# VHH binders against q84jc2: the designs that were tried, part 92

Target 1, 232 residues: q84jc2
Amino acid sequence: MSKMRNLVEEKFLEFYESWVIQLELYLHQLLIAHNNNTMSETELRHLISKLTTHHKAYYTAKWAAIREDVLAFFGSVWLNPLENACSWLTGWKPSMVFRMVDRLRKSRVVLVEAQVKKLEELRVKTKFDEQKIEREMERYQVAMADRKMVELARLGCHVGGESVMVVEAAVRGLSMGLEKMVKAADCVRLKTLKGILDILTPPQCVEFLAAAATFQVQLRRWGNRRHYVTHS

## First folded at step 7 (VHH)

Design g36 (framework vhh_7z1x_3)
Fold by ESMFold2-Fast, scan of step 7:
Structure g36 (fold): chain B 232 residues (1-232), chain A 125 residues (1-125)
Amino acid sequence: as target 1 above (232 residues)
Amino acid sequence: QVQLVETGGGLVQPGGSLRLSCTASGFTFDDYAMNWVRQAPGKGLEWLSAISSSGGYISYADSVKGRFTISRDNAKNTLYLQMNSLQPDDTAVYFCAKEYDLWSEYYTGSSFDYWGQGTQVTVSS
C-alpha cells in the first residue's frame, strides 16, 4: 500500500542518483576519448561496452522496480519536473535518438552512404514499433471507459468483503497492463540503441554516446536550476 | 542451451531457515536480472523477488519482505535466496527465472525468458 510505494520510490531514487553520478563519470571519459585521437579501437570498444553495460544496469533495475510498483515510473520522484515533462511512457522517445545521430553528418567523424541507408532503415522500423505502442496506450485508455470498468469503480465506492476482492483484482490487472507497455517501450529503446551502435564505427559510437549523455545530464541540471513559479 | 539448476530445497520446520541456489549456464549471467518465483499446491505462480544485473537494485513481494533475501554471485553464475522465519504457507515449488532479454527483437508479453525445473520446499506443520 502507501508504505510499500514509498519504499520503491526511495530505493529507486537512491539507485538512480548513484547511476547518474556514474553516467557523469562515463561522460567525462567519452569526452576525453572524443578529443583524443590516440585511443586504440580496442580501448574505444571497451569504453562503449562500459556505457552499454551501464544502460543495461538501469533497465534491469527498472524492470525489477516496476514488478513491485509500475506507477512509481509515471511521474517519477527521482526525476525533476522538466525531465518528467520530456518523458514518453516512462523514458526517452526512441525516435528522438536519431536527432543525435543526424549531427554526426556535420562532425569530424562523418557517416558514409552505407551507414546512412542502414540508419534510415532503423529509423523507419523504430517509428513503426513506436506507433504500435502508441496504439496500445490508446486502447488501454479507452478500456478504462468500458462499462465493466465503470461498474468495478462503482463497487469500489461501496465497502464489502467480496466487492473489495473483485476491485483489487481489477487494479492488479491494470498495473499488469502498464507493465507490459513499459517493457515493450523499453525493448524498443534498447533495440534502437543497439542498432545504432552496431551501425556506427567506434569513434562515431563515442561521439553519439557523448551527445546522448550530455543531453541527459544537462536536461537534469537545467530542470534542477529552474526558478520557483508562484502563479498557477 | 540455457540451463538454470536449483538446489537447496527440502523439509524444514516452521520458524526455520533454508538457502536456495540457482546455477546458470548457456548465457551471460551478469547481463540479466534474475527472479525467484514459487507455486504452492493448487495455486498460481507467485513472484517473490528480483535482482538487477549488477545487484544494485533488489525488489521483494510483500509476502516475503523482511524474511527472504535475494543475492547473486556473478563470478560463479549463481543466484541465491536466503529464506528465514519459514511458515507452512511458504510450502511450494521454488523456481529460478531469467528476465526477458533486453536486446530481444520481440517482447512476447511473458514475464520471464527461461525457468529452472524448480526445487520443492516443504515447511512441516
Scores: ipSAE 0.615, ipTM 0.846, lowest interface PAE 1.5, mean pLDDT 85

Design g38 (framework vhh_7z1x_3)
Fold by ESMFold2-Fast, scan of step 7:
Order: C-alpha cells, then structure tokens, then sequence
Structure g38 (fold): chain B 232 residues (1-232), chain A 125 residues (1-125)
C-alpha cells in the first residue's frame, strides 16, 4: 500500500504534517478568542497575523516544491482520498470560502450593509477568476494532448537513449505550463482570503478563520477515519 | 524602487566554502519569501533554495540539500546563502530573487517577481 514517492513528495509530506499540527494549535487559539469577548483589538490582530503568516508559509513551501515537481500536487500523497476529492487545481476552491462567510450572517456578529456589498463584489470577482483559470486549463489540456501525440509518433521512429531525451524535454515543457496554472490558482486563493480579511472586523476575522480551519481539520479527520489499515 | 544586490562571489577551490549576501531595498523585506537561483554558462535557471518571510521555513533543491544553507536577517534587509563543499559543477552566476507578493499581487507568469544583478561563483583549482 505504499506508493513510490520521489524526494519532492517526501520533503513536502514532512513539511505538511508539521504545518497541519501548527494549524491545529492556531485553531485552538482562535476558538478561545472567539469565545472570549475580553480580548483587545491588538490581541485579535496579532492572532489574525499569525494565521495569515502561517497560510503564506504553506504557499512558500508549495511553490518551492512545484518548481521541482508540479505533478506531486496532482493526487497528493500527504492528503487522504477525501481531501484529494475536494481539491480544485491542487488546493481549495476559492469561492468555497464564501460559504464560511455566509455562516457569519447567521451569527451574533452582524455584518453591516457596506460589508455585505463588498463581500458580494469579491465573490463575483473570485468566481470570474476561477472560470478564467478553468478555461486556460482546458486550452492547456488540448495543447498537451496534441504535443503528446507528436512525441509518441517520434518515439516510434527513434528508439534508444535518444528517445529518453526527447520525452524528458516534452515533459519539462508540460510541467512548466502546469506550474503557471497552479501558481495562478494559488494567487486567486490568497487574494480571496486577503480580500475577505480586509472587509471583516477583527472579531469577524477570528470567527471566519476558526470556521475555515475547523472545516479543514474535520475534513482530514473524516477522511482518515475511513481507513481500514493502520498507518505508522 | 525595488533593488536586490548580491555580494560575496568569487573564485574558490573545490571543497571550499563561500557565503553570499543579498541586500534588499525598496520594499518591506519581512513581508516576502526570498529565493536563491543560479545559472551556469549555457544552461537554464536552476532554483536552489527558498525561505519564508519570517525565516521559519526553508526549502532546498536536491542538488544542494545538506551543502547550502539559506538564512535571512530581517532587521538588516539581508538574505544569505552559506555554500559548503563546493564542486566545479556549482560554477554559476547566483541570483537573489524576490517571491511574488502572495498576499495582494497578481501572478504575472514570470518565475519570480524581481531578480538581483547576480554574483559570479567559480569553483576551480
């Protein structure tokens, strides 16, 4: 049941396990802050800053890994099958976080009309950016198929070590295209997250981040509980 | 305006060590991840290492893992690359590169946001 992992997958798996443990510690702090209305604005802003720095650290690690092997992020070994099933272009779907924002409208922390308008404008922009990336990926996949057919035809004509070099060059070109698409998607994710946090007050930011982190941690736990074998 | 200036390159014997420095100006250095990349004569760019904005996480290409160490001093707006056990194949121009503002900037399609001037490292006896 072990899959052959390359060095990029091993390095990122080690990073990700540590990163998730730290996320759970921050989630605990967010939940305490959410249930305690005596925390100052400065204290809340500091906690929000810790979370945003933590999320940025994830993308720093991901982009380092993608430069070496972008394909490691398609069917990631550090994610369980449920987490992988919920992935959109190697990560969370940006528009999905507005479901967490929608929950704030039913909470005790009331969104004012100006915030609701800005959040809806951001939601529309985010969906537009998602659709743009999806269209680019579709074009990329068509081009990838054409290129692969040409290279397969060449392999039939030129056997031996020279064929290996041709295949490696083709795969490198394909990987560069995927790297650009994944980075574009990650930028939409981070712009969406920043946009939401810029619109919300510090208490609302804490509630939003707590909801998002809770969902991420619970999704991982739900997926892990379906395993029928022991992982050490 | 954004500027990155590398220093510390030079001629070094095989098995030797060098420390490269990159001084940053024109942006809030502690908000951005930083990278080291190199280019050997007649070859493409090779990414070597990345460091998170706080310095809490570091990442290395397999070709330099265990030999090179990336670090930063945010108070001095300076990025470092400690290079040990240098080999002739490490001969290249070394560039400091600023990562995209993952928080608010649009991805432009380029590998990095900004590059330094580069510093030449030559490993030869």
Amino acid sequence: as target 1 above (232 residues)
Amino acid sequence: QVQLVETGGGLVQPGGSLRLSCTASGFTFDDYAMNWVRQAPGKGLEWLSAISSSGGYTHYADSVKGRFTISRDNAKNTLYLQMNSLQPDDTAVYFCAKEYDLWSEYYTGSSFDYWGQGTQVTVSS
Scores: ipSAE 0.385, ipTM 0.743, lowest interface PAE 3.3, mean pLDDT 84

Design g39 (framework vhh_7z1x_3)
Fold by ESMFold2-Fast, scan of step 7:
Structure g39 (fold): chain B 232 residues (1-232), chain A 125 residues (1-125)
Amino acid sequence: as target 1 above (232 residues)
Amino acid sequence: QVQLVETGGGLVQPGGSLRLSCTASGFTFDDYAMNWVRQAPGKGLEWLSAISSSGGYTAYADSVKGRFTISRDNAKNTLYLQMNSLQPDDTAVYFCAKEYDLWSEYYTGSSFDYWGQGTQVTVSS
């Protein structure tokens, strides 16, 4: 490993900090919209579109970064330990968003029966897709311990020649496998998010997005508070 | 329908520079990451560079870092690749590639949704 091979960590840290600052600004706008009954449906749809575009900007940046170094996203330096502890395959667990939706359902006056049915169908499908990815990750972890990988690790103890090249090729293959799984997980995340937004009305979308952004921002603040308390 | 048209290829001397352009149509350009990929004669596809939807993040393969610069103009639906310090081993067909649709129903494991026809770059004295 060389220091220049961790350029992704430096660049994505800078990107992520700016992205979070903008998310906090959008959260402020969402909270204003939620408390203001004078905003038109067109204005609400425009605000929802801004949030959707902001999340797409994150995933397009992430996918560019993982082509260069997918391992930077496992134990990310731009996330505090609490944020990292709550990650599932480098991001939020798709089924977790239904807990945000359940807050809307507990009011029950907010959601009509047809919406509740569609949300439940989406929840079941999301859990199924999530479990499929978990099975693939299990197969990946098992494959890391197979006879060929053990043999390659043994060869990697030798500094010279062909054994170094063979080990490098194997590590590249492992990274490509992780990249595929991370992309699959991100597609399930975005498909789930889109599905929820397609089912909800614009005011309900604003409430849902505000809840999700509030949780993300607060989780970051809680983790950072502990870090600052222990580091004078 | 989605169309990607690459231009700017040609013959250039070693150490020279060239700027490639890719004009996109048939999709919301601002919603997708874009990539440059090349294929040298008798070799497989090699990913070179990626740019996020807003242009706020860029990534490069080790073989081109410091020599190539990716950029985009979302108002013109155009992607660029500025190539400097060109070497004979940069000779290849260069393709513009649209990132996989992040809103897709299912991820199939494909690297990219759509590819252009390509533009030939030849580095020779």
Scores: ipSAE 0.571, ipTM 0.833, lowest interface PAE 1.8, mean pLDDT 85

Design g4 (framework vhh_7z1x_3)
Fold by ESMFold2-Fast, scan of step 7:
Structure g4 (fold): chain B 232 residues (1-232), chain A 125 residues (1-125)
Amino acid sequence: as target 1 above (232 residues)
Amino acid sequence: QVQLVETGGGLVQPGGSLRLSCTASGFTFDDYAMNWVRQAPGKGLEWLSAISSSGGYTSYADSVKGRFTISRDNAKNTLYLQMNSLQPDDTAVYFCAKEHDLWSEYYTGSSFDYWGQGTQVTVSS
């Protein structure tokens, strides 16, 4: 049933393309809200909720998919080479979003000192959680070169059905460890996103989400075109 | 308090079909992925299927692909498992399970936050 395992890549590719199209529609709504400054707080909170729900839809789909084939997310066929080059444990690196937050200090919607303090505390905690996962991943990668794995690889070099079965068992074992690491990283991503949104006012949330979505969409477009940008 | 209640189990002959339901309460059902898991007599837990929060994505264990279909009705807070072409080795207690909270500070290694009481499925020769 080796062909059946490739269905995860096909199904998630279809899901992801639809998800990105909807993200672009939400980005359009965020940019309108940001530029016009005419929406009520209730309307802004509703828009922020739509984006939050959209990200939850992505992560719940991803977690369903990785239960079946986590390795599909390390060689993602639905991402271009630039998106893959910027990936950290199958997604965005949590601490990098604080570069987007730093842009808010230069906007027309200024951060108050209490918010600055809370964002710095969140940044430190996010970096700590990120480093903890990086240490766990390093241990996992070192364990892949452990004597047991080296011996399994040697056994897998033997000709015949025994080689195939030994390799399949080893890959299954490796995927269980990776699933746990990916889920841990995703929890840090979503906790960081929630933390930022909880600290910011609704107009600041809209500006932050617009900046983040713009970066994600532009990174995808640039990677698909592979063009050079000239400075004027 | 979170509650998951499974119904629809019973006795069926090989080649038969059953539809399981799981009614959820005590949490925002449409925020979470949901799972079906089973435990055969004297064996460990086996994950069978998962569905994303919106129902837009589904996944299946190799043992049930093409025979079982997972679905959900978010308006009714209900999860379903349609089981076709049942085999004697499908005999097990079937559990509905809520996925780990995506907003948790850390993923603890437990795949599920909450489980239902289970419903017995018996496929007789």
Scores: ipSAE 0.666, ipTM 0.870, lowest interface PAE 1.4, mean pLDDT 85

Design g40 (framework vhh_7z1x_3)
Fold by ESMFold2-Fast, scan of step 7:
Structure g40 (fold): chain B 232 residues (1-232), chain A 125 residues (1-125)
Amino acid sequence: as target 1 above (232 residues)
Amino acid sequence: QVQLVETGGGLVQPGGSLRLSCTASGFTFDDYAMNWVRQAPGKGLEWLSAISSSGGYTTYADSVKGRFTISRDNAKNTLYLQMNSLQPDDTAVYFCAKEYDLWSEYYTGSSFDYWGQGTQVTVSS
């Protein structure tokens, strides 16, 4: 089981590194599009679609991986310590993307009043969904502690191989609960992203996606530098 | 309307190989993870394998690791399962299943949105 966990971590690390390289290439294309007014609406929509498909590729890969080992996503080996410290339930906190939206309100591309209202409504809904998941996670952690204590008591009886099987069964039960919670959180992330993209015009979508990708790439670069200095 | 059509099932001898195909329609195939699931006679559903929307990540149940290979061709809206070293215990109806819609308003705890009708695989001799 520990060997299988290592293989999942190694396999997803390889996937994630490749995914980030492609994200950086898309970021380059987004920055060119943002700085160049010669691109048509059709061309901008095509670029936005590529980014959307790329993010879907990440979440579909993540969901496949968590089916095998959800615990690999709590303290991920493919993320540096800074990225892990900034994680909320194995990923970005959904409401944080509205900070990037706030920067669009101060940019050269003016948001119309109708867009501002819809974005604020989406922000409120996202925060509500986020709090609902936090309450569910709290309940899960309390239940997990109760089950863990019962299983630890059984393990304390020292009945050999049977104790190992009981502990493994308990861990599988805990993993199933975490998988459902992680999937719920990811759905909030993706519906928030879709909601923002549906409200924004194509040029605004490009600016928003460029800001989000820039933040993700910069956070990774900063964390990698500090990690290797500390590791040395 | 979402449709998933499995083909490639049949009778095969122990140690043999078989390739299953699943043709998808009625949804944007490239946006969803796809799964293979089976049901042996008198038993419940057993998940076998999953593939990410791009094909960049695959995963397998322990019972089929090293013997089965999942793949997809997004240009043809087709999912595949290459089955090698088949054993009598692999006898089952094999289903193609579409992963839960990640853009959904609520996650209901369901692993799959839609299923195919299944294709029978019998390993006997």
Scores: ipSAE 0.406, ipTM 0.741, lowest interface PAE 2.7, mean pLDDT 84

Design g41 (framework vhh_7z1x_3)
Fold by ESMFold2-Fast, scan of step 7:
Structure g41 (fold): chain B 232 residues (1-232), chain A 125 residues (1-125)
Amino acid sequence: as target 1 above (232 residues)
Amino acid sequence: QVQLVETGGGLVQPGGSLRLSCTASGFTFDDYAMHWVRQAPGKGLEWLSAISSSGGYTSYADSVKGRFTISRDNAKNTLYLQMNSLQPDDTAVYFCAKEYDLWSEYYTGSSFDYWGQGTQVTVSS
């Protein structure tokens, strides 16, 4: 009901644009470190820490924003249509990062047997957690359809304040359910990211983070160009 | 051990201002979002405000929007709540809370995994 609440999209758009600019600067540092490989282990760990802190800043900002308006994250105005099309529950699909790890393994990354086993265990766990969330979302969508029908029926027979309050309560309940699912998905994302970084050596972490950041930045650039061409 | 200590509460007249502080220890403060919540006598917990780990994003409950400002100083491991235009119904124990550890545990429906002891704010004439 607060008009300032409707500005959550504008506020997060401003945050996100600044966050992406900083991500591009970190990507530049990652690419230099990866191509040169003369940096000390301490320097590599500091760079990895900067990226980890940067991703934590994104998720803590996202969770603060969804507390006010989770629906802003479904069809986000700060994302172009291509980025939105590639979204799974308001972000990247956790299991997709293992495809990136597989690509890195084919280039220059030599993984020892212990790392391969731990990555496979993490992959299986991640897919299990992901499927659990997908089942919850399916149940939610079925329940949402039933609630919408009940709301439409009630709107047909009620006039005045009581019907408005019932609709507002139902919408609030729907938003809280979505918030819980988005947070569950984000926890799987962060646990997967942390797990990969814990398994990989610092040089391997730099290569992985560089690949992930490159994909994210490039996807945004491709989608922004396409969106501009479509509307111009 | 995670520890959160709130200070700055007290008695203030309607229309007055107070600044609450929360000092954090036992965890990497700049990795987590922080929250302010309150509990009035005989009522449940009410979430008031959140701030992202870097301070780059803030959010507020409608009841305090425009009157309260959340901020943090990561170098000092300190969270702040500037409270202006205080009303009698702002009388409550104010708690700072650490956001759920997104990195280590599956989300179970709770947004907070640690609370402070609280500081009493009384708004009375």
Scores: ipSAE 0.575, ipTM 0.831, lowest interface PAE 1.8, mean pLDDT 85

Design g42 (framework vhh_7z1x_3)
Fold by ESMFold2-Fast, scan of step 7:
Structure g42 (fold): chain B 232 residues (1-232), chain A 125 residues (1-125)
Amino acid sequence: as target 1 above (232 residues)
Amino acid sequence: QVQLVETGGGLVQPGGSLRLSCTASGFTFDDYAMSWVRQAPGKGLEWLSAISSSGGYTSYADSVKGRFTISRDNAKNTLYLQMNSLQPDDTAVYFCAKEYDLWSEYYTGSSFDYWGQGTQVTVSS
């Protein structure tokens, strides 16, 4: 079993490194598109579609991986400590993305009043969905503590293979609960991303995606510099 | 209308091989993860394998790891399961399943939103 858990971490590390390299290439294309005002609407939509497909590829891979080992995503080995410190339920906190939207207010292409209203409505909905998941997480953490106490008591009384089987069953139950919670959080993330892209024009989408990708790439570089310096 | 059609099942002797195919229509196949699930007579559903939208990541249940290989051809909207070293306990109806839509809908606790009708695999001599 431990060999199978190790394989999930190794496979996803390999996948994630390749995924980040491709994200950096897309970021380069987004920055060129943003600075070069000669691209057609069709070309911009195609670039936006590439980024959307890239993010979907990440989440479909993540969901395949968590089916084998959801715990690999809590304190992930493919993320540096800074990236892990910024995680909320194994990924970015959905409401945080609206900070990137504030950059659009200073862009060459300004948001119209109707877009501002729709973005505020989406922000409120996103925060509501986020709080609902946080309440479920709190209930899960309390239940996890109760299950752990019961499990420790049972381990004190069992002999032989029964102890191993009971622990494995309890861990599977806990993992299934975490899997549902992670999937719920990922759905809020992607719904928020889609909602923003549906409200924005193609040039605004490019600027937004460039800002989001820049933050993700820079956060990784800042954390990796710390590792290099400290040999951690 | 979403449709998933499985083919390639049949009778095979222990130690034999079969390749299952699932043809998808009615959705953007390239945007979704796909899975294979089976149900043996009188038993519940057992998840076997999943593949990411691009094919860049695959996962397997312990019971089939090393014997089964999942793959996809996005140009043909087709999902595959290569089954090697088949055993009598692999006898089941095999289903192609579309993973839940992560970006359009709230997650309800169900991993799949669409299933095929299944193809029978019987491992016996």
Scores: ipSAE 0.536, ipTM 0.813, lowest interface PAE 2.0, mean pLDDT 85

Design g43 (framework vhh_7z1x_3)
Fold by ESMFold2-Fast, scan of step 7:
Structure g43 (fold): chain B 232 residues (1-232), chain A 125 residues (1-125)
Amino acid sequence: as target 1 above (232 residues)
Amino acid sequence: QVQLVETGGGLVQPGGSLRLSCTASGFTFDDYAMDWVRQAPGKGLEWLSAISSSGGYTSYADSVKGRFTISRDNAKNTLYLQMNSLQPDDTAVYFCAKEYDLWSEYYTGSSFDYWGQGTQVTVSS
């Protein structure tokens, strides 16, 4: 019954490679904007909007894909082993972006006291939401083990076609729980990103988004250097 | 005011085709994923297909995979569902649905925050 899962992996691989290519193009624009202080506030807001729209395109695609096969996002085939090793619940760990925010204190555009306070409040809230999800994942893993044992015990008594149906029902239930967890984690990511962008000025937003995109692109290149494969 | 209006339903013979349209207004259409959902007589809601905000990714329920194609025209604020090889069990009211704003500060656990009024599709000889 793996045909649907294989198709999701293929389709999202194609989507993701295209999405990363566009991210690199936007990164180029962000770096030019950061190094050129002649851009207007309207022009900077337009660039920030392009990145926001691009991230929305990723998450809307991801949520469509996990509706069919959430397991494709655990150990993803479109990510190299280094990218997968750095993943937290199918994506970046929300609290980690505050390390990129800390870099802004060393930038040409200095954070004011009011911004520092709001960012610290957001960091604390993000960490709290993150820990809540980690507790839910622990409960899910315990429940998954118990449910798996019960279903396996039931199958031991009923060998045949009905065993396939029982296993598929159990796997579907497990997938639904995992889908909810991934969506919760993604909402924390998006709330954190939106919160940071709402606190920062347009030049600071450009610097932050450039730092985030640079890290994502470089992490992919570092991993690919060790695991390079020629595309046919 | 958010509005979704479905059109294109009707009576069709088994093996026939129909194209459904959903016209959106009152929100920035190209910021949201969109879905098609149906409800057959006496049955619950069945999700059919989703499309990402840019149109770059689509997904389908097993029951319609290979027969239905979802697409969107962001310039026209319109969502489409091309239905081919229609079967009697495709008879249902078809709804256009707007997905929840992922940029919102609070996630309610629901995938949709707005549904259209629906359009009837009847597949019969």
Scores: ipSAE 0.514, ipTM 0.805, lowest interface PAE 2.2, mean pLDDT 85

Design g44 (framework vhh_7z1x_3)
Fold by ESMFold2-Fast, scan of step 7:
Structure g44 (fold): chain B 232 residues (1-232), chain A 125 residues (1-125)
Amino acid sequence: as target 1 above (232 residues)
Amino acid sequence: QVQLVETGGGLVQPGGSLRLSCTASGFTFDDYAMEWVRQAPGKGLEWLSAISSSGGYTSYADSVKGRFTISRDNAKNTLYLQMNSLQPDDTAVYFCAKEYDLWSEYYTGSSFDYWGQGTQVTVSS
């Protein structure tokens, strides 16, 4: 059986597929730029700006969609099971991008001491914000199993107009809480991305963005291949 | 006006025990998660433990897990920290904190707001 999709899921699926196709095109441009030492700083900054705008477009569309149905972003139908398994609060875990920066440093990224210090400061801030969000998510999940919420669920088992209304109001409250938590996580993601790009030189930004986009695209391909090849 | 008052600190020998209390006023105590943090001389703030509004969920820093127990009495608007097997490294000023409301589109802030004056714990010979 096929999983049914609501209108928000259908619209965001269509958006996301187009968004990923454009990301693959930008990745191609990033790889060419990385392997071509004749591009000017102005040309590199223009390419970086295209990627930054592309990521902002994603969060603009996401925040509009979660306002309508935040639950669509937990176990999303536009993501394969591998992508969903690797998600932290509906997206990438902010601190993981620093592991990518660390790997680039060992291969070919030449960072000056001032950049290293700024990246470490940003890493510490990002981990702190991330841990705070994790504590709030744990409290949120426990609150769903708290006596008060359990009693509301029990009340909802009594079929009748009044109990249905109370349960519906409780579900709306839970969804609003999740929306704010997801937006808080996305704010940490955007600040982390901007912070890294502000610290790095244009060639280093291109290398970083190419690595990030490569990982995202390959994770999707690995999950899609496994999903279709091993389904029988 | 939000007020938090920590008590119960003092001088203890290594291996000893202390029970800290935090009395809250100026807000609906049973609607908020509560936390314990400490600051040792010359060091930054260290988060120790948190307890949910109902008391049904607790969490601990690795440095204190198994030795410290957080609890609350919502009828008395009081938060507790039972400290066992105290070590010299536990010497610090201990603060209770009302957890800051994280439900904002522009989350940027610290969770450790509404601290009291603290209570001094000294673990020494």
Scores: ipSAE 0.000, ipTM 0.116, lowest interface PAE 14.3, mean pLDDT 79

Design g45 (framework vhh_7z1x_3)
Fold by ESMFold2-Fast, scan of step 7:
Formats: sequence, C-alpha cells, structure tokens
Structure g45 (fold): chain B 232 residues (1-232), chain A 125 residues (1-125)
Amino acid sequence: as target 1 above (232 residues)
Amino acid sequence: QVQLVETGGGLVQPGGSLRLSCTASGFTFDDYAMNWVRQAPGKGLEWLSSISSSGGYTSYADSVKGRFTISRDNAKNTLYLQMNSLQPDDTAVYFCAKEYDLWSEYYTGSSFDYWGQGTQVTVSS
C-alpha cells in the first residue's frame, strides 16, 4: 500500500540511522582535532581517512540499494521532508560544498593563492558536470512523455501475461536509466570531495569535513524538530 | 593487476545447496562493493546480489531473495554466495564482479569494473 515501506526502504533506513550515528561520533573527533591543534600530520591524515572510508561505506551501500530499487531514493523515507527538499538527484548538490570552502578563507588557517586558484578551477568543472547531468535528467523527463511510453503505461492496466512482461521490461529500462543518472551524480559528488581534500592541507581538511558534517547533522535535527524551527 | 577467482561450482540436485567463493587480489578489497552475476547458456548477464564495502548492506534480485545469501571476509579478501533451495533454472556460469570505482574521474555507464572467469553451477536430477 501507499503508506507501507518496501524492504529496501526499511533496510536502508536501518543502515542510514546507524551511519549517521557514526558520522556524529566522527564529527566529535573532527571538532576536537580542529580546536586543539595538537595532532600530528599523520594523526590528522588518519582521521581524514576514517571520514573518507565512512563516505565510501555510504556510497557502496547506496549503489547496492539502487541496483535493487532506485526509486526508493526519490523521496527517501530515511530522510525527513527538510532533508528531501534540500536534495539534488538523491543527494547533496556538489557545487554547494564550495560555500563551505569559502568559510575556510576567514579561518585562522588561511588558504594560499595556489589553493584558491585550484579550488576555483574545481568549482567551474563541478558546475559544468552538474549542468550535463541536469540536461540528461531533462531529456529523461521529456522521454517519459513520449508516445511509446504512454502506450506502455496503457498496457499496464491489463492483466495479460504478454502485456505484463512488456511493461515489466520497460519499467526495468526506466530504472536502469535512473540508476545511471544517480551514479553519474554520485561520481561528481565523490570527485568533488576528493578534489577538495587533495587541494587542502590536513588541518584545512579537518575544518572542511567538520563544517560539512555539522551542516548535515544540524539539517537533520532541524527537520526532525519542524515545530521547533517554526517556533524559534 | 586485478584478479577475481571463483570456486565452489558443481553438479547439485534440485533443492540442494552450494557455497561459492571468490578470491580477490590486485586492489584494496575493503574499498569496493562486490557483486554476484550469472549467465545461463544463450542468455544475457543477470545481476543476483551486491554487498557494500564493509558488508553492512546487502541487496538481492527478486529471483534469488530468501534463497541466496551474499557475504564477505575483508581480512581474507574473499566474497561468498550461499545458495539454498537450488532450482534447475539456476543452472548458469556464476561470476564475481567488482563494483565500478567510486573515485573514478568519469562514470562510463558500466555497471561493473572487473569480472572473474566464472564457475559453472548445474542443477539437475
């Protein structure tokens, strides 16, 4: 029924809740590292590696889930309405992360000119990659209104073996198209994240990751306490 | 050099069980999702199951849900597929497949980055 969660939705909800709890624990470690400045470069790189591994765990789980049911990620039940309203193609919009990078320029640990140049080059490339994906999504939506798709939708009203098989094959094709777009978007996200981490020094990486994790955790809390947000 | 080697295939009667293993080398095994895929004679590739890098999430094709279980041992660089309640239509060559590299500069549209050589499973009386 429309109010019932499917198996993928329930299973990924359990995974995501556990993943967020671990993210909050890593955020605590990032904030301690940022405030104390007592850690060696090796210790900071180890902490950054833990966060990178944590994000890889999320995306490998997500890709496993979308292979079974990509539609579960369009209107995810493990995300509150505020989180869903802020999503772009099932996740964060890659270019938005540069707003967090801009904050680093006002930090005690300032960016050198060479880093600023590389970050601007990455920003431009990321924006270009986003536009390519947005054009692909627009083409997908237009194709859904095509005569052949409308005809297949009509066949879905019939309980006949042949028509059922044709409709099932078409739905599988549509799901594969969405999987391709989601994977393309996720690759842009991870490429952007890796690019930023490769440009930044370990202390700057810690500050960046702390800012990103803080925003993610806080957005979830604001959305979960929607009545509090309206009364604040 | 990425290498994936499947073992554990063989002949089994309907209703029987088999456990497949895939030994991985040439890459950081615990950084990647892993998959099981099969191909029956004269048919295309059919995805069966995926497991996340940590083993914390698994997924299955409708045709094998409740009968097959995917698992991994990252310390041994080994992927497993426990197959129960085997049916004649499960007869196929079974492949271990490495997930596409999430850190790749460009997504090529490929579902999998690398495949093993396969192991034959035959279900007959």
Scores: ipSAE 0.677, ipTM 0.866, lowest interface PAE 1.2, mean pLDDT 85

